VH-VL binders against q0aze0. Designs and how they scored, part 516

Target 1, 268 residues: q0aze0
Amino acid sequence: MKIILVNNRFKENTEKKAQEIAGQLSALNVEVIIDNGLDEPYAGTVDFIMVLGGDGTMLRAARRYGQRAIPVLGVNMGTVGFLSNIEINELAEYLPLILREEYSLEARMMLEVAVFQQQSLLTRVFCLNELLLRSNSPRMLSFALEISGQKLEPYRGDGLIVSTTTGSTAYSLSAGGPIADPQLDAFIVTPVASHIINKRPLVVSPEREISLHLLEEREAIIGIDGQIKMDFGAENRVLIKRAPHPLLMVNLKAKPFFTSIDRSLQRQ
Below, E stands for the ipSAE of ESMFold2; O stands for the ipSAE of OpenDDE; V2 stands for 0.75 times the mean of E and O plus 0.25 times the DockQ between their complexes.

## First folded at step 25 (VH-VL)

Design TC2 (framework fv_ragifilimab; at its last look DockQ between E and O 0.94; V2 from the best seeds 0.90)
Fold by OpenDDE, look of step 25:
Structure TC2 (fold): chain C 268 residues (1-268), chain A 122 residues (1-122), chain B 113 residues (1-113)
Amino acid sequence: as target 1 above (268 residues)
Amino acid sequence: QVQLVQSGAEVKKPGASVKVSCKGSGYTFTNYWMHWVRQAPGQGLEWIGVINPDSGGTKYNQKFKDRATMTVDKSISTAYMELSRLRSDDTAVYYCARGREHETYLGYFDIWGQGTLVTVSS
Amino acid sequence: DIVMTQSPDSLAVSLGERATINCKSSQSVLYEYDNKNYLTWYQQKPGQPPKLLIYWASYRESGVPDRFSGSGSGTDFTLTISSLQAEDVAVYHCQQYYSTPLTFGQGTKLEIK
C-alpha cells in the first residue's frame, strides 16, 4: 500500500505528526509520501490519502488529488470542522481497517471552475466548497448570472457564492445560504449582500452550468475555497459545472450530519 | 534538479522584435505558472506577464499588452516571450520565473532563469 | 496598481550588526479570507537572478539562513538580517502578489560598512 499524508506546512504540529505517522506506516511496510503543499502534487499512483489537520487542509487536498478517485480520510487535529471523519487519537484504532481497505466511501460533488481571460481558458480548478465572486472595493458589483444559458436579471451586490452541498456549511452559510445535505448533489448560489433585499439563494441542479461575468468595468476578486485568490475583471468569465469526478471521502466513523450541525456551528 | 534555462543574449535595433526562450526541467512543466520579469540596468524588477503552460492562458501587464506575446511548447517544456517594437528603454535582463503557487497566477517566484540580456541600440 | 516602496534605497551595515529593510505597499496586501499577506522578499547578487527569501511576509524559504526574517502586515513590511554576513551583500526586493500587475519595490542595496 502507498499512502499520501497531507499536512499544513504552516502548522508545525501537523508536520511533526505527519513524520510520526509516516514512521509508523513505514514500520508496517506501507510506502508513504508526505505532502505539505509546498511542492507539486505527487504524480505517482497511491491507494489512500490521509489528511492531517482541519477543513482547510482537506480542501487543499481535494483540489490537489480529488480528480484522481483516491479515498481521502480527514483526520482532525483538534480543530472544528465538517470534513474530518476521525480524530488523530483514533488513528491507531482505525489503522488496521485502513490497511485492509475495510471502509465505506462517501462521494462528494466537486466544482469544476473554469476562469477565462477574454475567450481563452486561463485556468481550471476542481474544488470542494465554493467559488466566491466579490467586489474589490466598497462599491457594489453588477454582474450577470447565467444558468444553463438562461440569463437571470443582473445581480447587484457585494458578490456571489457558488457552492457545493459540502460547502453549504462554509462561507455560503455565513452569507445566508441554506444548509444542504452532503449526500445531495446540487449547486447553491448565494448572493452576498445583494442590493435586492429579497434576493434568495438558489438551489440548482448539478446538471446545469453556471456562468458569471461583470457587467461593468469594476475590479473584483474570485476566491476558491477561501484559499485561492484571483483577479476578476470585465475581461474575465467564470464557468462553473459539476466536476467529472467526486471526492471520495472515507467514512470510518459514523458522523451524523444533522445531529452535529448545531454542535459544530456553535463552536465556530 | 529544478531549473529554468533561458536563451542567450540578444542585440536588437529599435523597432525589431526579440523572442526569449525558457526551458523548464526537473518538474512538471504544466503544473506551474510561468512569469516573465525584466530588470533594466541598475533598476528594479518589472513584471511583464504570466502564462499557464497547461492551458496557454495568459495575463499581461497592461504596459506590455500590445507588445508582449507569451507562448509555450509543452512538448519540450519551453516558454517563450516575444517583445515587439523594441525601444532603447527595453534594454534589460529578462527573466522567466516559476510561480510557486499552482492554482493561481498571483504568486511569488521560487525558481528563476539565469536571465537573458536584451540590448536595444541604434 | 499597487506601488511598492522600499526604504532605504541603500544601506551600509557593519558585519555582525542588524540590517533592516522596509517595504510599504500603497494598499493592503492582506487577504481577509485566508488572513495572509501576499508579500515576498528576494535577494539578488550581482549578475544573478533574484533568490526567494521570504514568502507570505514571514515564512522563510528552505535553505535560507535563520538570520533572515520577515515581518509586518497590511501595508508595512520589514526584512531583517539579525547579524549581517559578508555573503549578504546584495540588492533586496520586496514584491506583492495580491493583485496584478505584480509589482516590486525599487530595491535596496545592502553593503558592508
Scores: ipSAE 0.910, ipTM 0.948, lowest interface PAE 0.5, mean pLDDT 94
Fold by ESMFold2, look of step 25:
Structure TC2 (fold): chain C 268 residues (1-268), chain A 122 residues (1-122), chain B 113 residues (1-113)
Amino acid sequence: as target 1 above (268 residues)
Amino acid sequence: QVQLVQSGAEVKKPGASVKVSCKGSGYTFTNYWMHWVRQAPGQGLEWIGVINPDSGGTKYNQKFKDRATMTVDKSISTAYMELSRLRSDDTAVYYCARGREHETYLGYFDIWGQGTLVTVSS
Amino acid sequence: DIVMTQSPDSLAVSLGERATINCKSSQSVLYEYDNKNYLTWYQQKPGQPPKLLIYWASYRESGVPDRFSGSGSGTDFTLTISSLQAEDVAVYHCQQYYSTPLTFGQGTKLEIK
């Protein structure tokens, strides 16, 4: 069995713990690849991904490995969020179940984000929480939203968030979007400081394609999962659709979403 | 060993074109953005642009958009930068540089090529 | 374009003493959503390409001696060499990657006096 241990050596102080866990797994004849975020993603075949850290570390793991349909376990190392399943002090208890593959999987929708420069594809990025379009100046943006070719009335404001249901508890929530059950597949489209009162958050079928572009020349930014930043200008557009594969989150310990919302939000 | 190896020095006349190559080895070529940066003698560093070796998509410093062309041949892990209509102030060392940030071109460079001196004189 | 201005243009400091190089950006390079400063320092010796020293303003690259440190936020940044050694003679550049075009400071030449 081969696994990837994902950590963030600079944020979580997790490097020592990752080495300890790698040693324990090696003693059980498990091959371990450590991904601390500094090198390229491991390209070879693996059976399981273990994420040591908080929601931010899970976001990076999802972007790197989520399209490979590999089970991903979130192991919390201090702050309980929405994406961890077990605590680090419980790992020894659950390790036998992990090794015997005695767990269930919960699918979480991801976004596929294609960024264009003029008419050419510049890059494609996957996303677990949200894409943010935001002004990079004190001036408002005027921008167009299209949903499966249907052009909505222009938006004017600071920007727009397109999130998954998993991302509904992240920046979308702060911008006034609803908390969504992460078991639903949907886009949540949340305006940021809209000057147009009737631009309400939209919940959109995951089968739709969402397109964004600016209507005036302005300096803007797109952000992915609050971690990836790109320029966005009048020469750009972005196309968003459901990613081909969901993130497959390992469920070892029951985590009732609705009774845990308040605790998890306090830690965001 | 991760490295970027560039083509050798070039001497060109004004009005000509130059094409500099940059071969990457020791890593997955298509996983990293490839940047081009130049440095005139005794001067600072100037960013020319970036190419995504996977998509072929490019982004140029506006100063160079009408004269620079960046391409890749991913079958041989090689990036190219061609600068046309050369003039004497294009005399510089031209570097390729690997962006460490995998998912964005907004990044810093962890690996640099050795540089290619391009001299433009009549 | 974000203009990066280094000071001083050149600096001479005695062996074993502290050297300080400043870099100022014409606008903030702090991204509020990740709380990171998009600022990097390079060392460049004659005839060589730049070498990465510090990224995200304050994180030291692997293999860089601990006498090198970066600090600052927003628009004002500092590279500090706590105890100069002879091999530290070089030109030092800051670089922002907050937006394109990516831009560099003009460089600071560091010499041992």
Scores: ipSAE 0.873, ipTM 0.926, lowest interface PAE 0.6, mean pLDDT 92
ESMFold2 (binder alone), look of step 25: mean pLDDT 94; pTM 0.962

Design TC3 (framework fv_ragifilimab; at its last read DockQ between E and O 0.92; V2 from the best seeds 0.91)
Fold by ESMFold2, look of step 25:
Structure TC3 (fold): chain C 268 residues (1-268), chain A 122 residues (1-122), chain B 113 residues (1-113)
Amino acid sequence: as target 1 above (268 residues)
Amino acid sequence: QVQLVQSGAEVKKPGASVKVSCKGSGYTFTNYWMHWVRQAPGQGLEWIGVINPDSGGTKYNQKFKDRATMTVDKSISTAYMELSRLRSDDTAVYYCARGREHETYLGYFDLWGQGTLVTVSS
Amino acid sequence: DIVMTQSPDSLAVSLGERATINCKSSQSVLYEYDNKNYLTWYQQKPGQPPKLLIYWATYRESGVPDRFSGSGSGTDFTLTISSLQAEDVAVYHCQQYYSTPLTFGQGTKLEIK
């Protein structure tokens, strides 16, 4: 059995813990590839992905490996998150189940984001939580949103969030979007400080294609999962679709979404 | 051995073009953004642009957009930068540089080519 | 364009003493959503390409001696060499990657006094 052990290179404690866990797994005849985010994604075949850390580390793992249909387990290392399943001190308890593949999988929709420079594809990235379009200056943006070729009235404001249901508890929530059950597949389109009152959050079929471009020259940015930043100007557009494959999240321990939401949000 | 190896020095006349090559080895060429940076004698570093070797998509420093052309040949893991209508102030060492961040061109460079001196003189 | 200004242009420091190089950006390079400063330091010796020292303002690249450190946030950044060694004689560059065009400071030449 071969696994990828994902950790956060900016937290030395997680690197040391990853080495410790790799040693424990090696003693059980498990091959371990450590991915601390510094090197390129591992290209070879693996059976399982274990993520050590909080939601941020899971987001990176999802972007790197989510399209490979590999089970991904979130292991929390001390902060309350929406994407972890077990705590680090519980890992030894659950290891036998992991090795015997005695767990269920929960599918989480991802976004496929294509960024264009003029008429040419610049890059394609995947996203678990959201794409953020936001002004990079004190001035409002004027931008166009198209949903499956249907041009909505122009937007004016600070920006827009296109979120998955998993991302509904992230920036979309802060901007006034709804909390969505992550078992639903949908886009959640949430305006950021819209100048126009009729621009309410939209919940949109995952079968739609969403397009964004600026209607006038302004300094803007694209943010992906709160971790990937790109310039966005009048020469750019983005196309957003449901990704071909969902993230396959491992479920070893019952984690009721609705009670978790209530408790997590009250701590903030 | 992870490295970027550039083509050799060039001497050109004003008005000519130059094409510098940069071959990447020891890593997956298409997983990293490839940047071009130049350094005139006694001057600082100046970013020319970036290419995504996977898509072929490019972004240029506006200063160079009319004269610089970046391309890749992924079958041989090689990036190219062509600068046209050369002037004497284009005399510089031209570097290719690999962006460490995979998902964005907004990044820093963990690997540099050895540099290619381009001299533009009458 | 984000302008990066280094100070001083040239610095002479005795062996074993502390060297400090400053870099100031014309606008903040701190991205609020990831709380990272998009700022990097390079070392460049004559006839060589730049070498990565510090990334995200404060993280030391693997293989870089512990005497090198980066600090600062927003618009003001510092590279510190805690105890200068002979092999540290070089030109040092800061670079922002908050937005394109990517830009560098003009460089600081570090010499032994």
Scores: ipSAE 0.881, ipTM 0.930, lowest interface PAE 0.6, mean pLDDT 92
Fold by OpenDDE, last read:
Structure TC3 (fold): chain C 268 residues (1-268), chain A 122 residues (1-122), chain B 113 residues (1-113)
Amino acid sequence: as target 1 above (268 residues)
Amino acid sequence: QVQLVQSGAEVKKPGASVKVSCKGSGYTFTNYWMHWVRQAPGQGLEWIGVINPDSGGTKYNQKFKDRATMTVDKSISTAYMELSRLRSDDTAVYYCARGREHETYLGYFDLWGQGTLVTVSS
Amino acid sequence: DIVMTQSPDSLAVSLGERATINCKSSQSVLYEYDNKNYLTWYQQKPGQPPKLLIYWATYRESGVPDRFSGSGSGTDFTLTISSLQAEDVAVYHCQQYYSTPLTFGQGTKLEIK
């Protein structure tokens, strides 16, 4: 068995823990690769990915490895989030199950985000949570939103979020988006401070495509999963699709989503 | 060994073009954005542009948009930067530099080529 | 364009003493979405390309001695060498990568007093 340990690139304690766990796994004749996020993703074949940290670490891991159809386990290290399945202090208990591959998988839809410069592809990114388009100034943006070729009325506001159902409890939630069942595949299009009062979020079929471009010569910013930043100007276009492959999240411990979210909301 | 190796020094006349090459090795060439930065003698660093070696997508400093052309040959892990209509103030050491953040071109550089001196003189 | 201004242009510091280099951006390079400062520091010795020292304003690159540290947020950043060593003689550059074009400070030449 070969396992990738993904730690938080900005938290030294997670790296230390990764090294410790690597030692333990090696003692069990498991080959281990540590991904601290500073280098390119490991290109070799692996059987399992263990993410040590919080939701942010999981998001990064998803972007790096999600397209490879590898089971990904979130191991929380003292943070609050929705993407971890077990706590670090529970790892020893569940490790035998991991090694025996006795776990269930939950498929989570990811986004495929293509950013174009003029008519040329600039980059393509897969992400688990969301794409954010937002103004780089106090002024509202004017941009075009198209869904499956259907051109909506020009949008004016601070920005727009296109999120997966997984991402519904992330930035989209803060912007007033709905909480979505993560077992449902859908796009959630959430306005950010629209000039139109009561502008409602859209729940869009994963079979559709979403495109965005500015209607004015202004500078905006696109963000992905709260970790990636790109410029977005009049010469740019973004196309969002369902990723070809979902993230396969490992479920070792029952963690009812709606109970968890309810509890989380009560804490706020 | 992870490294960037650039082509040799160039001497050009005003109005000519120069094409500098940068070969990456020891890593997956297409996983990292390749930036080009120049440094005039005794001056600071100036960003020219960036290319995504995977997609071929480019973004240029507006200052060089009409004169600089970045390309890649993925088969040999080589990036190219061509600067046309050269003038004396283009005399500089030109660097290729790998962007650390492979998911975006907005990044810092963790690997540099050795530099290529381009001298423009009549 | 975001203009990066370093201060001083040059400084001389005695061995073992603290060296401080400042870098100011014409606008904030803090991105609220990820709460990161898009600022990096390089060291450049004569005849060599720049070498990465600090990234995301405060994180030290692997292999960089502990005496180097980055601090600051928004528009004001500082590179500190807690105890100057002879090998630290170089030109130091700050760079923003908040938006294109990526821009650098004019550089700071650090010498031994």
Scores: ipSAE 0.930, ipTM 0.959, lowest interface PAE 0.5, mean pLDDT 95
ESMFold2 (binder alone), look of step 25: mean pLDDT 95; pTM 0.964
OpenDDE, look of step 25: ipSAE 0.911; ipTM 0.949
ESMFold2, fold request of step 26: ipSAE 0.870, 0.874, 0.875; ipTM 0.926, 0.927, 0.928
ESMFold2 (binder alone), fold request of step 26: mean pLDDT 95, 95, 95; pTM 0.963, 0.964, 0.964
OpenDDE, fold request of step 26: ipSAE 0.927, 0.926, 0.928; ipTM 0.955, 0.955, 0.956
ESMFold2, last read: ipSAE 0.879, 0.873, 0.865; ipTM 0.927, 0.926, 0.924
ESMFold2 (binder alone), last read: mean pLDDT 95, 95, 95; pTM 0.964, 0.964, 0.963
OpenDDE, last read: ipSAE 0.926, 0.930; ipTM 0.956, 0.958

Design TC4 (framework fv_ragifilimab; at its last look DockQ between E and O 0.93; V2 from the best seeds 0.90)
Fold by ESMFold2, look of step 25:
Structure TC4 (fold): chain C 268 residues (1-268), chain A 122 residues (1-122), chain B 113 residues (1-113)
Amino acid sequence: as target 1 above (268 residues)
Amino acid sequence: QVQLVQSGAEVKKPGASVKVSCKGSGYTFTNYWMHWVRQAPGQGLEWIGVINPDSGGTKYNQKFKDRATMTVDKSISTAYMELSRLRSDDTAVYYCARGREHETYLGYFDLWGQGTLVTVSS
Amino acid sequence: DIVMTQSPDSLAVSLGERATINCKSSQSVLYEYDNKNYLTWYQQKPGQPPKLLIYWASFRESGVPDRFSGSGSGTDFTLTISSLQAEDVAVYHCQQYYSTPLTFGQGTKLEIK
């Protein structure tokens, strides 16, 4: 069995713990590839991905590996979040089930984000939580939102969030969006400090295509999962669709979403 | 054995064009943004632009937009930067540089080519 | 465009002493959503390309000696070399990657006094 062990180099003691766990797995004849985020994603065949850390580390793992349909287990190393399934001190208890591949999978919708420079594709990235469009100056943005070719009235404000249901508890929530059941597939479109008083959050079918572009020259930013940043100007357009494959999250321990909402939100 | 190897030095007349090559080896060429940076003699570093080797998409410093052309040939893991309508103040060492961040062109460079001196003189 | 200004343009420091190089950006390079400063330091020796030293303002690249450290946030950044060694004679550049065009400071030449 070959696994990828994903950690966050920037968090204290996570590297030491990752090495310790890699040693334990190696002693059980498990081949381990460590991904601490500094090098390119591992390209070879693997059976399983173990994420050591909080939701932020899971976000990076999802962007790197989520389209490969590999089971991903979140292992919490501190603060309770929405994307971990077990605690680090429970790993030994669940390890036999992991090795026997005796677990269920929960699919989580991802976004596919295509960024254009003029009419040419610049890049395509995947996203587990959200795309943020926001102003990069004190001035508000004037921008267009299209949903499956349907042009909405122009937006004016600080920006817009297009999130998955998994991302409903992240920046979308802070901007006034609803908490959504992550087992639903939907886009949640949440305005950020809208100057247009009739712009409400929208819940949109995952079959729709969402397009954004500026109506005036302004300095703006695209943010992906709060971790990836790009310029956004009048020469840019972004197209958002449901990603071809969902993230396959491993479920070893029952962790009811609704009874844990208050605890998980305290992380902010 | 991860490296960027650039083409050799060039001497050009004003008004000519130059095309510098940069071959990446020891890593997955299409996983990293490729940047071009130049340095005039005794001067600081100046960013020319970036290309996504996977999509071919480019973003240029406005200063060079109408004179610089960046391309890639994925089959041989090679990036190219062509600068046209050369003038004497284009004399510089031209570097290719690999961005460490995979998902964005807003990044820093963990790998540099050896540099290509382009001299523009009569 | 974000202008990066280094100071001093050159300095001379005795072996074993501390060298300090400053870099100031015309706009904040701190991104609030990841809480990272989009600033990097490079070392460049004559006839060589720049070499990565410090990324995200304060993280040392693998293989860079502990005597190199980066600090600062927002617009003001510092590269510190504790206990200067002979091989540290070089030009040092800061670079922002908060927005395009990516821009560099003018460089600081470090010499032994």
Scores: ipSAE 0.878, ipTM 0.928, lowest interface PAE 0.6, mean pLDDT 92
Fold by OpenDDE, look of step 25:
Structure TC4 (fold): chain C 268 residues (1-268), chain A 122 residues (1-122), chain B 113 residues (1-113)
Amino acid sequence: as target 1 above (268 residues)
Amino acid sequence: QVQLVQSGAEVKKPGASVKVSCKGSGYTFTNYWMHWVRQAPGQGLEWIGVINPDSGGTKYNQKFKDRATMTVDKSISTAYMELSRLRSDDTAVYYCARGREHETYLGYFDLWGQGTLVTVSS
Amino acid sequence: DIVMTQSPDSLAVSLGERATINCKSSQSVLYEYDNKNYLTWYQQKPGQPPKLLIYWASFRESGVPDRFSGSGSGTDFTLTISSLQAEDVAVYHCQQYYSTPLTFGQGTKLEIK
């Protein structure tokens, strides 16, 4: 068995723990690769990914490895979040199950975000939570939203969030978006401080495509999962669709989503 | 060994074009944004633009948007930067530089080519 | 464009003494969503390309001696060499990567006094 340990290079405790776990796994004749995010994703074949840290680390891991259809386990290290399944102190207990591949998987829809410069593809990213478009100034943006070729009325506001159901409890929630069942595949389109008071979030079928572009010469930015930043201007266009592959999240420990919502949100 | 190797020094006349190459090795060429930066003699560094070696997508400094052209040949892990309509103030060492961040062109550079001196003189 | 201004332009410091280089951005390079400063420092020796020293304002690149440190947030940043060594003679550059065009300071030449 070959396992990738994903940790956070900005948190020394996760690095230390990764080394410790790597040693333990090696003693069990498991090959281990540690990925702290400094280098390119490991290109070789692996059987399992352990994410050591919080939701942020999971999001990064998802972007790096989600397209490879590898089981991904979130191991929480004392943070509050929605994406970890077990706690670090529970790892020893569940390790035998992991090694025997006795676990269930939960498929989580990801976004495929394509950013264009003029007519050329600039980059493509798969992400677990959301794409954010926001103004880079105190002034509101005017931007066009198209869903499956249907042009909506121009949006005017600070920005827009296109989120997965997984991401519904992230920034979309803060912007007034609905909490979505993570077992449901859908886009959540949440306006950010819309000039139109009654502008409501949209729940959109994952079969549809979402396109965004600015209607004026304004400076904007796009954010992906709250971690990736890019400039966004009139010469840019974003195309969002369901990623061809979901993230396969390992479920070792039952975590009732709806019963934990209040607890999780109260801690944030 | 992870490295960027650039083409040799160039001497050009005003109005001419120059094309500098940058070959990456020791890493997955398409996983890193490739930036171009130049440095005039005794001056600071100036960002020219960036290219996604995988998609071929480019973003230029507007100062160079009408004169600089960045391209890549993925098959040989090589990036190219062509600068046209050269003038004397284009005399500089031109560097290719690998962006550390994989997912965005907004990044810092962890790997540099050795530089290519381009001299523009009558 | 974000203008990066370093100070001083040149600095002479005795061996073993502290060297301090400042870098100021015309606007904040702190991204509120990840709470990171999009600022990096490079060391450049004569005839060589720049070498990465510090990224995200305060994180030292692997292989960089502990005497190098970066600090600051928002618009004001500092590169500190706690005890100058002979091999530290170089030009140092700050760079923002908050937005395009990516921009550098004018550089600071550090010499031994």
Scores: ipSAE 0.913, ipTM 0.950, lowest interface PAE 0.5, mean pLDDT 94
ESMFold2 (binder alone), look of step 25: mean pLDDT 95; pTM 0.963

